# Ledger of designs, part 22: VHH binders against q93235

Target 1, 248 residues: q93235
Amino acid sequence: IFMKTLDPKVPRFYGKGTIIGVNPGVGYQPWLKERPDSTLIKYNLRDQKSYKAYLEQMKTYLTKYDSNATETRECGAGDSNDDLEKNPDALPCRFDLSVFDKGCSEKSDFGYKSGKPCVIISLNRLIGWRPTDYQENSVPEEVKDRYKAGSIAINCRGATNVDQEHIGKVTYMPSNGIDGRYYPYVFTKGYQQPIAMVKFDTIPRNKLVIVECRAYALNIEHDISSRLGMVYFEVMVEDKPVEEKKEL
Below, E stands for the ipSAE of ESMFold2; O stands for the ipSAE of OpenDDE; V2 stands for 0.75 times the mean of E and O plus 0.25 times the DockQ between their complexes.

## First folded at step 13 (VHH; framework vhh_5c3l_4)

Design c61 (at its last look DockQ between E and O 0.45; V2 from the best seeds 0.00; counts 0 for: pae O 5.4 > 2)
Fold by OpenDDE, look of step 13:
Structure c61 (fold): chain B 248 residues (1-248), chain A 123 residues (1-123)
Amino acid sequence: as target 1 above (248 residues)
Amino acid sequence: QVQLQESGGGLVQPGGSLRLSCAASGFTFSSHAMSWVRQAPGKGLEVVSDISSSGDSTTYADSVKGRFTISRDNAKNTLYLQMNSLKPEDTAVYYCAKLEQWYGSTWYSFDSRGPGTQVTVSS
């Protein structure tokens, strides 16, 4: 609902010297192309057909990581994309999707079948941008328990008081948020955008929940008006008998 | 397959003008926002300008505002960049880039770009 006022076809200029500057936006998946004006994730637990499109969208999105995998390198602990700016021959780090295996993988239908839907959170790719770490004593309270230096913490809450009452338990994968090792963004074919997933573990049935997700780094500002550093979407998990569409 | 091909680059004196073109194919051009980006020697990629799918909205880097104009002809699947009052600091390889679109935002992720065209501004 909140995003309806934004035209997805209108570019937002990011980066140094741009109109918006160096503050990233936040995006989410699944977003259905067939419903471009809807930020609502709605499906019925009893109707597999109702969430099929969401699954397909998630799969499609994640397939990108496989498609350019040959143009990436495996990165271990301590590795990062820092070298990409210095070494033109360096390959970007391959993103590890296995971090989502606990309930947010394709194998688990991204949690939709079980009524614990997962949503992908990502930041707008800004050329040369990388997250700046909070000082230990300056980490926002809402992410303090999960924050890790070198990462972008994600926190999702109900947009309103009512929504906050309904949103229930939320799990973040990984808990620390988006892995900062994959920054900075560089213009290379093999670049893989780091993502995190948010799993709604106890979202109520048959209730609409408006969700606000914010990204946290020192250099990420939250602006509701411009919606920088945050994203809104709605989730409704129905549990209702499937009405037999009378085949006309 | 998405294909982008830039043209129109060259050597020009300071204060001169160039018009870059980008021929697009392999996708619905009219449905996608497009950008011009440039890379100067030894420097990172810089977004120069972008334009909405319809052409109704344009943005420019501060460094080129008032001098550069981005436009498109969807019927011809062509993107343009008119560059006036060129400066030595505009020297770079210029790329036409297809932007990834997300709901509510245009992501400066480039799904595709052309091989680029060299623009050199020198006395």
Scores: ipSAE 0.019, ipTM 0.378, lowest interface PAE 5.4, mean pLDDT 86
Fold by ESMFold2, look of step 13:
Parts: structure tokens; C-alpha cells; sequence
Structure c61 (fold): chain B 248 residues (1-248), chain A 123 residues (1-123)
């Protein structure tokens, strides 16, 4: 299952009369710009060169989270970006990558070398949008165990019954998903896009697994035909002898 | 680096017209969808209009349909907003915004904007 490249001359028309929409879309990394029509993450565990491009894309994407940036502020549990809409001088909250240090950081090659690849999940930037909490008893069952008010929960499943049988254990970082304190987005200089990562701990070797990930907040609609609130990608972790090697 | 510079704002009487321009540089203008957004006094940002990279598809907020026209000239790297039948409610700072395709998604994301140009509609 592959996402078709949006033609720059004829953009897809999405709800409420804008091409950006009023409901968040979901994106993932690593997405290789050299292969924009493909949502496939495929590599051979025995061949480090086969996943080098994914590592480079992850590293490049994460450079925006420079912890020494003077254009951000530290935010605790009670802090948020709520004042950015009314105060042009307010600094956005800094996003701390240390939550990913347990298996989804550069130190561990983002899980690729161990066959437990990490995938970044994020929402597109809508100006002024912010998550609305579920009532405690209305939290969808698939995220109920991990949901926290103020967050956008993430859940990934196999797209078909076969994929669900194969997807195995999935670890979410942070467990409760994307923290809502980083909203709203309002073109603030230094804005740091909040993200979560999904680690596929027990994905099988030499099998294609189609993954569907969804984002959960009361004001995120899900619609499969327009891909509202969700993203699809495929994972293929091979474990095969390296046979296409040439010496220079 | 990406540079967006709006111009053409000013003071105008109700019922009048203005044409805003946005000069773009530092990126391949013809490859990106663009947007006009505005911020009225004491209010948040509002998306006014979007245009595809080719100019073939446009969208408008309900409050401006039939009065405003977005266009672009890819040979001149310039985005335009023709504003007719202006109302006091159109008073705002108008921003030119660059859009990008969101990673692995069919959606666009806001990426960057210019410093804005002031439009004031008043007697």
C-alpha cells in the first residue's frame, strides 16, 4: 500500500475548502524524498548500507530539536504554548529528545541495527489547532491504557488480519503519545514540532507488514478514504545473506 | 534561505480594492503551494486563501469568496491577492505563507511566512 505523490500542479482538495484542511493529517519519518511515491521501509539486517539512508533521514529531521536554541523555553507539566496566539514575544516550548534514548536514538541507530526499527509519528502543522481531550469514559479502547489528558495518543496496527498477526509488540515513546503542550502552532520563530516514536520490537524477518497508525484526540476525525487522522507505511526487515556486493 | 516579502497594503475606504504581492526567493517557488493568512486586531490567524503550485486549484475562506482572488506568476516568483469590495472586517495584517507536503501524507503543512503587510479598511 503506497501513498501516491501529490502532484504539485494539482493538489488534492481536502475538507473545509483548503488543501491543508482543518483536521490534522498524520505523517511519518523516515520518509525518503528520493522516493516520494513510496511509503516502504525496507532493509536487510545483515547489510548496514541497506538502512543508511533511513538513519541519515532520521538524523537530519531531528536536527531541528537543537537543545541550545535561544528561541525556545523549557516547559514543565503545567506549561504550554497557549499564550503564543496573544503574545508575539512568547517563546515556544522546547521539545526534549531524551525520551527516545531507550532504543530510538542515534546511539542505537534508531533500532534499525537490532531489527526493531523506530518510526517517528507527527501531525501536520495547522495554525491555531490544539487537541481536545476525551472524557475519561469516552477514550477509544485501543488507546485507553496509555491515554493521558492533554496528549494525542498514537496507536499502530496491522492494516489487514495477516499484518496484525505479524506486527508483534509495539512500543510507544512517550507511552501517552504526542504532548499537547506544544500546541498551538502559530508561525512562532523557534517552534519545535512535537513528535512520538513507535518501535517495532518483534516484527518478523523477511515478511512485509503493512502498518496503519492513527492519532487520537476528541477533535481528530478518522476517515480511511481521505486518510484523516492516520498514516500508512510498510515495513520489511530482511535477514538475508548479502549477495549483491561489488568490490571497487 | 527562504524569503517571503509582502507588499501592497495600506489604508483604503470601504468598497475599495487593493492588490497584495509576495516576492519569493530562496526556494523553487513553482514547486510549492502557497497561502494567504491574516490576523485581525485582537484575533488569531485566519487562512484566507490557498493556491496550488501550478495555480490550477484555489480555495477561499467563506468570508472572502467572490471578493478576493488568489493568483501566482511562477515566472516572476510572485504570489498575489486581489482584494475587491473591501470591508472594515478585512482590516488585518496579511501574510504570505509557504506550504509543504506532509511526510507520507496527502496533506499539506504550513512551513514559513513573511513579515506581513498591513491592510486597513476605514473611513
Amino acid sequence: as target 1 above (248 residues)
Amino acid sequence: QVQLQESGGGLVQPGGSLRLSCAASGFTFSSHAMSWVRQAPGKGLEVVSDISSSGDSTTYADSVKGRFTISRDNAKNTLYLQMNSLKPEDTAVYYCAKLEQWYGSTWYSFDSRGPGTQVTVSS
Scores: ipSAE 0.364, ipTM 0.701, lowest interface PAE 3.1, mean pLDDT 85
ESMFold2 (binder alone), look of step 13: mean pLDDT 81; pTM 0.823

Design c62 (at its last look DockQ between E and O 0.34; V2 from the best seeds 0.00; counts 0 for: pae O 2.6 > 2)
Fold by OpenDDE, look of step 13:
Structure c62 (fold): chain B 248 residues (1-248), chain A 123 residues (1-123)
Amino acid sequence: as target 1 above (248 residues)
Amino acid sequence: QVQLQESGGGLVQPGGSLRLSCAASGFTFSSHAMSWVRQAPGKGLEVVSDISSSGDSTTYADSVKGRFTISRDNAKNTLYLQMNSLKPEDTAVYYCAKLEQWYGSEWYSFDSRGPGTQVTVSS
């Protein structure tokens, strides 16, 4: 009820040093609530039970897009949440989850069953924040091939040299990263957080890989110490025989 | 349902003090970081101060550092903002906001806020 009285169009100023910060943070899914201190995504390909919690978390996370769908509007290629700032009666754009259908949807168990796990990448919500585009000649090299103006490019790499050797091929959905049409964030119930997914296509088996994912826009700062503009997690896809606990 | 209700606002002279309170219900207050935000006329929302769930960590906007103090009583499900040495530029509607930790990160987002309380600093 109180949100209705809020002008969703008013940008928020975030002070330096605040918990929220002035720069967007990067988050990922699945993150298991039952293991809040763990950033490890570990499962066994041969054991469906081992990755069930991750699937459930992914499903749960994505359910929010259905739950508030009636408070959104369909947006075409020319539409964006910019309208929300101009028109108080405008509804936020509905996020299209179909972009993940090639290997990162629920139908594919988000890639876990096939040993190509998908991870959701998102930015925390800053009221009024929107990505600033790079100039064409200023796009960072690591995302230059996939960068599209109006989007937030995502790049994931191994955190160390060893990890980089192990991480293998990574696919981004969509390739350009997070669609900027869904910005700016407005403080409305119908707002749908834009996300991208990262698919690990050739991640090795039985090896721990530390992954660093960075978000790229001109106004996103990267800092390892504060983890600005980036997120770390670990992935371990095991391929081991499941020891049948002999029920004594 | 998350409910937040601010109180304690009013008219004060420059240099005066106010103490804002926020009554929280509908969620586990002690498990969530909280924030005070304000909106001055014609301006956007500004984060004034935030506090961790335990109260062990606090941050302040530069504009209010040394003058404002955020605190909480988890037993009473109440958030406070002590405002001292108030200035005309502090005139705004002040909102209590519930923060939600962003999954997989140390970052937070706003989840809910109250209807706000008016603070006017004028001679």
Scores: ipSAE 0.215, ipTM 0.607, lowest interface PAE 2.6, mean pLDDT 88
Fold by ESMFold2, look of step 13:
Structure c62 (fold): chain B 248 residues (1-248), chain A 123 residues (1-123)
Amino acid sequence: as target 1 above (248 residues)
Amino acid sequence: QVQLQESGGGLVQPGGSLRLSCAASGFTFSSHAMSWVRQAPGKGLEVVSDISSSGDSTTYADSVKGRFTISRDNAKNTLYLQMNSLKPEDTAVYYCAKLEQWYGSEWYSFDSRGPGTQVTVSS
């Protein structure tokens, strides 16, 4: 099943009069540059080489969060990047990867070696966009128990009834999703894009699971036809004997 | 190492024309969609126009449709904005911006921009 554009240089659906759009798109990592048309994450638990490329992609993606005190500032809960649009010399908030140390860090091979793969979820960078909050009584049921004002909640589900039966337990890190203090995005050297991770704790072996993840804030629209506010990828964690290659 | 350098800005009278250029280096220019973005005095950033990597697809803000034309020359690694029938409202710093397809998504993301070039439209 192929749920994205056939040409990675041309988006499948056009947004509100622009190629980039005005509603955030959702993306994921690991996305392998050498297979840009594929959204499949597939590996064999018994073959460490089968997931090495995913680990390398995760590591490379996360290098931009290596601390640099001269390019970023430490931000508390009441801080934000609001001043960056008015003062491009202001330092953006530093994003701290330590929230992922509970099973979605390099030390644990991002969950791949234990069959509990982690996937980064992020929003594309739009100029000036920032999340707005649901009222308490209007929070979507899918994220009601994890939602926090000022954040963008994440929910992942199986795309079909079968996928939903198979997806199993999903752990969200942080549980309330992407922290809104890192918005808005602006063009500045030190900008650190905020992210969340989802860990698939009980995904079945040897079965393809189609995953749909959605981002939740009052000003994020969802539309399956145009894929607003959501992303699809496939996960297949194999547990098969490794065949010895006789050629190549 | 992404480098974007805008040029061609200046002072022009209302109704006049300017052509902006953006020289790109440090990435495979022909594989990336590009954008012109502007910031008027006292205002936030505004997307003016986008162009696909091949140049076959373009979009424009309503405020510039019919007056501005985005184009690219992939052999010269250069992005252009032809601005005709200029109005005082077009006064802004104009930035050349690199886009990337957002990972596994049908959408693009802003990645980087140049230092900009000033366009001033006044009598």
Scores: ipSAE 0.523, ipTM 0.794, lowest interface PAE 1.9, mean pLDDT 85
ESMFold2 (binder alone), look of step 13: mean pLDDT 81; pTM 0.824

Design c63 (at its last look DockQ between E and O 0.01; V2 from the best seeds 0.00; counts 0 for: pae O 8.1 > 2, placed apart)
Fold by ESMFold2, look of step 13:
Structure c63 (fold): chain B 248 residues (1-248), chain A 123 residues (1-123)
Amino acid sequence: as target 1 above (248 residues)
Amino acid sequence: QVQLQESGGGLVQPGGSLRLSCAASGFTFSSHAMSWVRQAPGKGLEVVSDISSSGDSTTYADSVKGRFTISRDNAKNTLYLQMNSLKPEDTAVYYCAKLEQWYGSHWYSFDSRGPGTQVTVSS
């Protein structure tokens, strides 16, 4: 209710010491413009039109990654956007969507029709920021099995103990999270903001699950009260008959 | 198309003052937080100051606090930076940058900048 009194044109979370801050914020898609104050992803498996808006938002968001050989370059292992800070004319690394072809692409309705919805996770664009690696013995336990130096790991959990019991199996695409080669951002033309997706493989039907996703790099702070380094959203996959209107 | 055009740069002696302006078009200026960002010769980009969409909240880099003042006029779609007590270390190209509300009400993100205006502080 307190969120209802906030100006919808102003982000609810400010960075530490500045409006945008020096610590990345985490965001998600699909976020529906028609309900800008809502973080709820809710649909009914028996009603295809109930998730159509989420599919359209995902498709629209992903169009920015359409191939453009003149504005981006292919980047391999050990390659990165480091030159962008020193050379404004250098081309940014191209982000390849093919990593999502196993259940988080348009062909599969991004998992919505099978009750395994995919959610895009990304970091806001800070100028000149780049991930710093954990030392081997300091990698947080929740991402240790998937962590790769040079990357930003993603982990999603239920926000409460009850939500954690319900969230079920989660698939991370890529498993290592967001590759650091796409950093830094420095206003470069053609920059492709890197993303990861999270697929909720076994989320229960007809139950609201509050999800917390966090991004992990040594230089990403986590703070629950200011939502540094994390994002919350709710998922409810219904499986209900469509109810007819009552007669008078 | 978002358009940002800085002006008001120039050569000034140490201790002097300049006022930068940024004319904005192609978006609803009053709905967006804005920032001034600078790049000194051979250095990376530094966020100098930012201001909320209404102008109610402002922040400053430690290096400019007490000397610089960010402001905006939403009726004229213009962002300003008043720079006082200028030092040689303030020499840089100054960029007007648009922030966006990213993923609803969650966070700001940098979106775009203008071509910049040169500020040179020297004897």
Scores: ipSAE 0.470, ipTM 0.770, lowest interface PAE 2.3, mean pLDDT 86
Fold by OpenDDE, look of step 13:
Structure c63 (fold): chain B 248 residues (1-248), chain A 123 residues (1-123)
Amino acid sequence: as target 1 above (248 residues)
Amino acid sequence: QVQLQESGGGLVQPGGSLRLSCAASGFTFSSHAMSWVRQAPGKGLEVVSDISSSGDSTTYADSVKGRFTISRDNAKNTLYLQMNSLKPEDTAVYYCAKLEQWYGSHWYSFDSRGPGTQVTVSS
């Protein structure tokens, strides 16, 4: 079964027998529709207009969680979407956006104003797909300190040696990555896609940083050629005087 | 440690020419494919051109075909980009990049790049 995704940043075809197979792709926000070919997140700290579009995109993206909230249920620590496949009357778990309140919420302008921009990381929706946990001794080193069984760990690094030097401190919200309780994906109106946010706390000013973010679960393979399990984007936080374009 | 350093950028008028150089060290230059990539204002990273390890195979973005020429001197560990008939849309920071693997897609795996050199095409 080939399913088409509505997200232009996600492979159009997924499912069993597809070239993607059962390995999820990774997406990010903000991605501006008006600049579809651009993977660059660039703005000037001194120019609010320069990052307004990114804020709007982030807001727009997150609005979907409110839009279908009535078709969801509150889930506690012991609850999950596991029963969605077995119980047609079950409602999917409501995603809790409060996990981003420490610097990556709308109230904080998603960190853009303060020069600590946040980026949303998500996996494409594969029907029936669930993350498989690493064994305790098999967790990759780069996420070992943050990994939690039942979650998909996220790790972002500079794509090259120069980028890695510049990327600085990165904070993950939540620290464990994407909460696996929201899996498996079931095609229901109320399904809420789980996400994580990455906050660039000490990204340099006036430098381009190419970022590579990888998702980690036992059943997630990283393939650069197909972009499976990873995503690339660029971040540039400028700190420059705003030249008053004399409107001639 | 892999080191790449671009040079040759600058300000030129439309129709002008520039020759970029990239000095490579810290790896077997002759064993690796290399690429020029650029970042224009407000745009994402674009692969401009790539060249095989031996130099016998080259590729170009459609936007630069016929105007740009990538070459290399393996004896000097140097990558070159001859840019002719420059246009304002060529304005970007140009990066020399070491390719980890050839994937035949728009997305290359780069394991290293230089700090970049600014090319500005303006009247």
Scores: ipSAE 0.013, ipTM 0.286, lowest interface PAE 8.1, mean pLDDT 86
ESMFold2 (binder alone), look of step 13: mean pLDDT 82; pTM 0.839

Design c64 (at its last look DockQ between E and O 0.38; V2 from the best seeds 0.00; counts 0 for: pae E 2.3 > 2)
Fold by OpenDDE, look of step 13:
Structure c64 (fold): chain B 248 residues (1-248), chain A 123 residues (1-123)
Amino acid sequence: as target 1 above (248 residues)
Amino acid sequence: QVQLQESGGGLVQPGGSLRLSCAASGFTFSSHAMSWVRQAPGKGLEVVSDISSSGDSTTYADSVKGRFTISRDNAKNTLYLQMNSLKPEDTAVYYCAKLEQEYGSHWYSFDSRGPGTQVTVSS
């Protein structure tokens, strides 16, 4: 019985209706474990204590890239995780966190201190899944200016008209979104999940903004009801005097 | 270290039945959703079925609905797949997979799998 050693690294089909599904879900960070039911990112610019938990969460999340770095390879231009499907001995590409150095790194407190908070956007890991490129003329208008073939574009907007008025300027890192070179996902210990960050550059103070972020690839469906291909969260950057708790 | 080991595969005739087992170790089995995935020759991985951590929720691929049943025994750290009315198209390597909920979302990702067990359905 020739057990054809099926290359364990190449899944092609996901079952519709399963827990994991066939379409990517979108996640975000920071998400505080102590507030699992809250999708609100709220802090006071004048109170470092108020955003400390968010910073810690961001740091914690990003530690995974260091933890398995020895099981990765450096990938330059033109390299991708495609090799993982062809070569069982190939190492997955190391994710480069330096792409976030312009305001969304730990050094900059992920923008929280400056009132320009950054949020991590990610897709869940579907085995064998990779983004399908839009045709040049079929790129959605909202991401057309930033779209790059081979990437998953991210676009965040206010959930409502009011929110859209308030959300202000948003910067995407990288501009093209999630780098597709890190796809497909394969069962390997060293796999590093690609992410993008969204920076809210001019978010108003003392206002709640409901944010909707969508991921864009041809094979990513958007459904508000199931929240496929999108994620919602709220951001409130306060600028208020810190009430000195009179130590009674 | 997460370890998953499938067993129970074999050769069966069409219409036959098999019961697959997956022994899990190295993680809190009862706190994780699990999945059976399969890979047929020349095809990619397909999710066959998944089950919530508690076992209260199960899902099936359309191709196996009504024929396959996923279950788990958390006390034994074991996942099961009862396969009835097997068809030649069910021929594949079957893998037990650990699912991980993504932080900050209700979405799950595949985390790890076992070496697999061969299921062959042939007359």
Scores: ipSAE 0.518, ipTM 0.774, lowest interface PAE 0.8, mean pLDDT 90
Fold by ESMFold2, look of step 13:
Structure c64 (fold): chain B 248 residues (1-248), chain A 123 residues (1-123)
Amino acid sequence: as target 1 above (248 residues)
Amino acid sequence: QVQLQESGGGLVQPGGSLRLSCAASGFTFSSHAMSWVRQAPGKGLEVVSDISSSGDSTTYADSVKGRFTISRDNAKNTLYLQMNSLKPEDTAVYYCAKLEQEYGSHWYSFDSRGPGTQVTVSS
């Protein structure tokens, strides 16, 4: 019934003969199915049960990237999904999770155990959309030192000045964000939606931090009011004694 | 499992009308936004219209505004596209597409489409 309590915005069209589609929306994981209207990530470092659901959601989400040699291909230098629009036999590029092995994989509990939670950042699947590069002199300051042509850079900041003071060190995996080779999407069987991860290395304990993450490509517009090109979520990493039920 | 089946295409003269239908099964139709997408001969895919899960919100490509009307009947699990004042440029295969909402965002992702129905507008 929760679908009736949400009023999602519909996609917009841009009329230039070929479908450009709507501006990409940004999503995140872990998003808990049990609380579909909540964007809060809250857990207690001293209580492993408090973050179990986030780990299970991350694991479940990532199963879509299991190996599929018959429905995807390896993409090396110069490869991309560019021919998917016109070739029904083309295979989409395989997305390799090994880039996350340095602190944002199951082995490390996706950073939750160490109080450095990882969050997946993704763009919604638009038909035919692909990133357009910034010119060198037009790269936004927030991502200039990490930006790579052909990619979609990610930047996360505190939503308010107080949140920005608290958010601490943020590690981007990969540092230049989402590789553009995985675009476009055109209903291709076996398509693997590309992602990046953000690790919050020094987020404070026992404080709520409101995070804003934005995706950067020349053809991604940002608008705070409509959440265009960005996503908000809250992180609360507690470090409190675990309360045990006391009898009599 | 997910099944989308378009119907109602055909040959029509310029200025004519057609009503496309899409029968949906294998998922909870009323919980998903839907779209009509078309592909003209030798061209890429174009999103022509979409509709929210409740039917409250619709959008249209500039090329079809005022001529096409998207609608849905959630009791019958059916999506419709009323196409009026048809032009030769509307000649295409029309696909019914299922959308999904993945995150705490107000935006959709395209998920799947049916096999399509041919619309030919021939002078």
Scores: ipSAE 0.454, ipTM 0.748, lowest interface PAE 2.3, mean pLDDT 84
ESMFold2 (binder alone), look of step 13: mean pLDDT 82; pTM 0.835

